VH-VL binders against Cytochrome b561 and DOMON domain-containing protein At2g04850. Designs and how they scored, part 6

Target 1, 131 residues: Cytochrome b561 and DOMON domain-containing protein At2g04850, of Arabidopsis thaliana (Mouse-ear cress) (q9sj74r43to173)
Amino acid sequence: QQASIAWTYHPHNATLDLCFFGTFISPSGWVGWGINPDSPAQMTGSRVLIAFPDPNSGQLILLPYVLDSSVKLQKGPLLSRPLDLVRLSSSSASLYGGKMATIRNGASVQIYASVKLSSNNTKIHHVWNRG

## First folded at step 26 (VH-VL; from j1 with light chain S30R)

Design r2
Fold by OpenDDE, look of step 26:
Structure r2 (fold): chain C 131 residues (1-131), chain A 124 residues (1-124), chain B 107 residues (1-107)
Amino acid sequence: as target 1 above (131 residues)
Amino acid sequence: QITLKESGPTLVKPTQTLTLTCTFSGFSLSTYGVGVSWIRQPPGKALEWLAEIDWDDDKYNNPSLKSRLTVTKDTSKNQVVLTMTNMDPVDTATYYCARYIQYRWGSGSYFDYWGQGTLVTVSS
Amino acid sequence: DIQMTQSPSSLSTSVGDRVTITCRASQSIRTYLNWYQQKPGKAPKLLIYGASNLQSGVASRFSGSGSGTDFTFTISSLQPEDVATYFCQQSYDTPLTFGQGTKLEIK
């Protein structure tokens, strides 16, 4: 599972700009990246952005999800909702190859996010997964 | 296409409160990475950054003047308002508002468009 | 606060000369350094952002370099219209701070 992340931190307003690089493993798959405010390396409790194909158009979409203890990542649909505890200023996703690119096994995706951190916090616990 | 203009009193008495309005066009403060800053310059002296309001409505003040400064925005009017309390003759300066742009990927932030500035004189 | 120190405070040169202005930050600001030109009675004009990026519409004779704490602004061939005061400014941390300025004149 190869993934990478690039970021820029702006101290004057505690803004973190980041780009997560992931790869799809199927045409109907998903790639997720997020922050866990409480603990590292755990999806439960995380505030995540999930990229997946639109069921109607097949186009890449990115939606926010709160994965609290009551939410289990199953095949069932998760309900997207605005992130809490994480101040998300902006987000987007793109495929390598542009808008004409198709989601398939091996398709590369970039998830962009900008978050505002507390002025005295320079450490975050980020998580990612795919399916 | 992008413009900013400062408006308000040009003469203020000591201990009074200064209220300046920045009216802008050609851009939106709802755009990520965009803000409006206030900068002042005493006659013949260097520039001093005062305050900023950004796309998330977050506000930042110069710590040396924090207790005296308030910045707000009215998105519907494309206006940013600066208030500065307890004015003193030492606060006499040309006051500018400027558009602040933050670049995401390491190129920094800058002021690319400025108002013409308004001279505020504090005198009894 | 991050202190920005420019050198020199004033400079008098001839048309066609190479002009160099330096700016030093009291701590590392990476490349979060901008250069502005200000003519009498006018607002500052952005010339260089991010230490070395030329602002759109600005003449190619202007350039900037540096990173960390030491930065340089250069005019390759001074023109009469370049008479002005030049300021560096760090955007790395609050409060945002400016250098004291360099007044540039022609002999």
Scores: ipSAE 0.828, ipTM 0.923, lowest interface PAE 0.6, mean pLDDT 95
Fold by ESMFold2, fold request of step 29:
Structure r2 (fold): chain C 131 residues (1-131), chain A 124 residues (1-124), chain B 107 residues (1-107)
Amino acid sequence: as target 1 above (131 residues)
Amino acid sequence: QITLKESGPTLVKPTQTLTLTCTFSGFSLSTYGVGVSWIRQPPGKALEWLAEIDWDDDKYNNPSLKSRLTVTKDTSKNQVVLTMTNMDPVDTATYYCARYIQYRWGSGSYFDYWGQGTLVTVSS
Amino acid sequence: DIQMTQSPSSLSTSVGDRVTITCRASQSIRTYLNWYQQKPGKAPKLLIYGASNLQSGVASRFSGSGSGTDFTFTISSLQPEDVATYFCQQSYDTPLTFGQGTKLEIK
């Protein structure tokens, strides 16, 4: 109801294209989506993309992280100790409502990503959260 | 305006290495979902996919020929190069390069533009 | 490897007739199936992609259908310029593979 995902897998070149649909719950909030190679529904060890407003400009920013057990996703600026930065084939985020759309309670965000998978990997665990 | 053209030797002796260059225009190999494949057709026979190089520098070879094939690209020159070692008369074929396209939400990929092909004859 | 089997291997029909060519995959390829036309001495030309989508600039008499393992290519009313060999090709998994072709001729 509050979040959804659309995806297409291309076996030819092991490419997973996806779009995560979520909503912000505050003008200073964040929305995160990611994958966990080892455990479903857990945030630790996840490779995540986090969308949030630039503190100065309010512009939507999307950044990649690898979360460890010491990181909590919460309202406000993202604070994390990246253990490993994930290089994606491509990624972007956008707000519904055009170029001047504002991050606010109920604002819709789309996180787009293209991820290359190993030919030997057929299962993917994904996670999401917001604050 | 999209074109591809194969160039290289048309006559090769057995055991020699074949090097073919695909020179293309009207598109970039840095664009998501774009790649170039090499495909051959022996006289009167079916098409056989050989090798491919993608926008993200990933390479794929037909496993039946994998030890013989190398594919590389030079995006500054709009070129893709196929190298095939240890040529044999059975490798006589028309060799094509073709652009593939893959859309994020589309089903698979397809070869929308082909070069005219070059006949490579392997004979002593 | 995914094997692609076309039927028939050759076909001779009259101008105006409906032409049907089939392609069978050795395993499910969903809708990752393309059709090409190759005229003598020419490179292949894409007609249909993703089983049923008509490529831009291709005449509307050409169509495709199917999913899974069984696919059909149709020319609704054969024209003299349609004399060619037609190939299916799967784009589901590497190595990409082609059918052996169907040679189409006019009586």
Scores: ipSAE 0.076, ipTM 0.677, lowest interface PAE 6.2, mean pLDDT 81
Fold by ESMFold2, last read:
Structure r2 (fold): chain C 131 residues (1-131), chain A 124 residues (1-124), chain B 107 residues (1-107)
Amino acid sequence: as target 1 above (131 residues)
Amino acid sequence: QITLKESGPTLVKPTQTLTLTCTFSGFSLSTYGVGVSWIRQPPGKALEWLAEIDWDDDKYNNPSLKSRLTVTKDTSKNQVVLTMTNMDPVDTATYYCARYIQYRWGSGSYFDYWGQGTLVTVSS
Amino acid sequence: DIQMTQSPSSLSTSVGDRVTITCRASQSIRTYLNWYQQKPGKAPKLLIYGASNLQSGVASRFSGSGSGTDFTFTISSLQPEDVATYFCQQSYDTPLTFGQGTKLEIK
C-alpha cells in the first residue's frame, strides 16, 4: 500500500497543515486517512477522512468520521458519527489529473486537512487504509 | 482596498476598562489563515503584541497581561473588539489592530495590513 | 517567551550605502521572522516575511536572510525615503514578540 504524507506545523496557533497522498485500488473503492490523538495502536477513536466516489455521479467525495468500536472490524461502509478531529479547521481532496479525473485502480488522490491541536507538544498518531 | 481602523476613547482613568473597536473592510475573518491582532506601542518604545482572534474564533492573549484582555469578533459587521481591564498609566500607548496572514506551507504568520492606530492616554 | 535582540540600536549612514541590521532570537524560530519599517507617526509596514520573502510592492533593495536564531536585514543601496525605524518580529510562538528597533538616519 503506497502512501505518503507531508505536513507543516504552526506553533503560533497550534495548527497542523497536512496532505496525505494515496491511491485507489478499484473504481468503486475508498481511501481513508486519519489520526488518533489518544492511542497509537488502535483504530477505535480515530478521526478519519474517507475519499470515495459518489454512487450517483462518480465524483470524489470526502467525508469525516470518528470510528467507533461498533464498526472496528466491520466490512463495508463505516457507520460512525461525523468526524471531530480535535478540531478540523478545513479539509478537501483531489485526484491527480484535475476535476475531470476519474477514480480507478491506481488513481492518485490527495487528502488535505488543517487541524487545530490542543497543545504545541501534542503527539499525533496517524492511520490510513483503502479498500 | 483592505483597511482597518481603530475607534474608542482616547482618555481613560486608572482602574477603568478600555474598549476599542477595529472596523475592517476588504477581507473576511472566516477565511483560513486570516486573523486580527491588537498591538500597542508606548511612546518611543517597542511594539507589544496583546491579543488576537482567528478564523476559527480561537483567541490568544499575551500572558504578561493575564486575564485583563478579552477579544471578540462580529464577522457580519467586520469588527473585532478589544476589552482591557484595570488600566494603568503604564498602559498609555498607541493601539493598533492589524490583519495577519498564515499560509499553509509558509513560514509562519505576518501582519500585512495595519490600522492607523489610536493613542490612548491613561491618567488621573 | 522568545526574546528578540536587534542590533545596532541606531545607525547613521549615507545615501547609496549598504545597510545591515541583525536580529537574534533567544531560541530557534526556524524561518518564522518578519521585518517591518516604521516612519514617525505611522503604523509599521511589512517589508520581509518568513526571513527572506519580499512583500508585494516593496522595493527590491530590501532583502532578508537567516534561519534558526540569527537573521539579517539588508538595504542594498540606501535611499532618502528609507529613513525610518526597522523592527524584526518572530511569528513562531505566542506571545509574538518584536525587536526594540533600529533607528536609521542619513548623515
Scores: ipSAE 0.260, ipTM 0.737, lowest interface PAE 3.9, mean pLDDT 83
Fold by OpenDDE, fold request of step 29:
Structure r2 (fold): chain C 131 residues (1-131), chain A 124 residues (1-124), chain B 107 residues (1-107)
Amino acid sequence: as target 1 above (131 residues)
Amino acid sequence: QITLKESGPTLVKPTQTLTLTCTFSGFSLSTYGVGVSWIRQPPGKALEWLAEIDWDDDKYNNPSLKSRLTVTKDTSKNQVVLTMTNMDPVDTATYYCARYIQYRWGSGSYFDYWGQGTLVTVSS
Amino acid sequence: DIQMTQSPSSLSTSVGDRVTITCRASQSIRTYLNWYQQKPGKAPKLLIYGASNLQSGVASRFSGSGSGTDFTFTISSLQPEDVATYFCQQSYDTPLTFGQGTKLEIK
């Protein structure tokens, strides 16, 4: 699976700008990227941005999710909510090919995120997945 | 059209607090990557960055003056206010507010629009 | 703090001449370097941002180059209206800092 990430850190205001590059595997699929404030390489506990097609229009949308144990245990529906612990300043997603592009297997997506870090924070644990 | 304008007292006594207001138009301080900074310049000297307030309402002060500086914004009025306590004659300078633009990918953050500046004299 | 050192502090040249000003940072600032022009009684005017990007509306005779710690500002052909003080400024880290300025005059 092809995925990459580019970033720029601005020491002036401790802003981390990131761009995650992923690929959809189906027209109804999803691509997610996020940060785990507690531990590396674990989706559980992560604050993620998930890109997927709007059920009505098919247009690409990006929503924030907090993945906790309740999600893993499927105790309820996964509902989008503002991220906590991770200070998300800005986010967006776009398909390669622009607004005319359609989500399909192999469709490339970029997820942009801007995060405010602690003044002395130089390390983040990021995660990604797709389905 | 983007504009910024400083307003406030032009004469302050030592130990008093300076309050300056920056009124701007043509842009929003809620726009990602946009901030407003205060910069001062003593007569015949170099520029000194004082403080910044950004789109997240985060505030950044020059460490050398941090304890004396407070910056706030009023989004409804498109105003940014700088307060500086315990003024001294050495603080005599032209005070500018300027729009700060942050480029996402490290190709430069800069001050592209400036107010005309206001001369503040600290004297007994 | 990151110190910005300009060279020279002042210079006098002739109309049409090539002008070169250098700016050195005490530590790497990547390309977070801007150049401003300031005329007497006026606010600084942005000319170059990100070391080498010409600000919109600025004459093409102005240019900038460099990365890391060493930067260069150039006026390819000096014009009478270019008489001013020029400042470099780093936006890499807090506090944002300016060079001491270069006063440019015409002979």
Scores: ipSAE 0.856, ipTM 0.934, lowest interface PAE 0.5, mean pLDDT 95
Fold by ESMFold2, last read:
Structure r2 (fold): chain C 131 residues (1-131), chain A 124 residues (1-124), chain B 107 residues (1-107)
Amino acid sequence: as target 1 above (131 residues)
Amino acid sequence: QITLKESGPTLVKPTQTLTLTCTFSGFSLSTYGVGVSWIRQPPGKALEWLAEIDWDDDKYNNPSLKSRLTVTKDTSKNQVVLTMTNMDPVDTATYYCARYIQYRWGSGSYFDYWGQGTLVTVSS
Amino acid sequence: DIQMTQSPSSLSTSVGDRVTITCRASQSIRTYLNWYQQKPGKAPKLLIYGASNLQSGVASRFSGSGSGTDFTFTISSLQPEDVATYFCQQSYDTPLTFGQGTKLEIK
């Protein structure tokens, strides 16, 4: 299990800045990170960012998803919804290894996100996975 | 060169509404971590933070005054506007607008550029 | 609200002396503390941010330290142009709050 996260919270304006560090396990795989504002025991409603290769170009793509009520990740793009307790302010992803880096088994990826929370007392539960 | 300048009336009667405009240049309110706050200083007294608006259009008001304060921005004009209702002689102060900056990985936010301030007197 | 208490309220000292001003927060603000200088009739000027970081263009005789609730601002060798009021300010939580100020004079 070779994943980590770094974050800084700014209570002044309820802004959470974070970077998730993960690795791909195949050239056609994906790496996902997300948050669940409600509960660590409940996966429904998790808002996730998924990094994966564009099927045609192989370029790294980062897209937002919401896990459905069965907590299964749906194939294909889902429309992004505003979060109840958090708002995504910005996000990006990059591969470690310079301009010519490609997605492959063992490739390291960084997913950056900046989110606004509804209050300074909001508890944030994060989730991640890959395939 | 980053500048901010306050404009608006310098004399207001009790119960009237004060509207102050902060006109700025040299930065954008669409840039992450950038915001503008209104801060006042009664003569001889400490600074009091009033309200602010940030890069996401989120607004923050001092709770002790929140029913009286409205802050808005117009990025096309590089302006932030403070509206403060029901003015009273105790609201006599120099009013500043100030830019704050917050880096993603930095230690909080800070006010790095200030306007020169405008004295607003509330008197009959 | 997070209250910021400065000490002393005023001080008078000689050119070349070391000056120390303290600031105490009513709860932990980690390192989210800034120091400002304000000369009569002027807006505040940022000197120190994040407890210990010197703002660009500020003289190296100014420094800051501390974390949690207790913070210290130091002028290593007082200069004539340092006559001013100095304020601490927390940037941890709203409402953002300032200390009452310390008036610094040369005797």
Scores: ipSAE 0.268, ipTM 0.737, lowest interface PAE 4.1, mean pLDDT 83

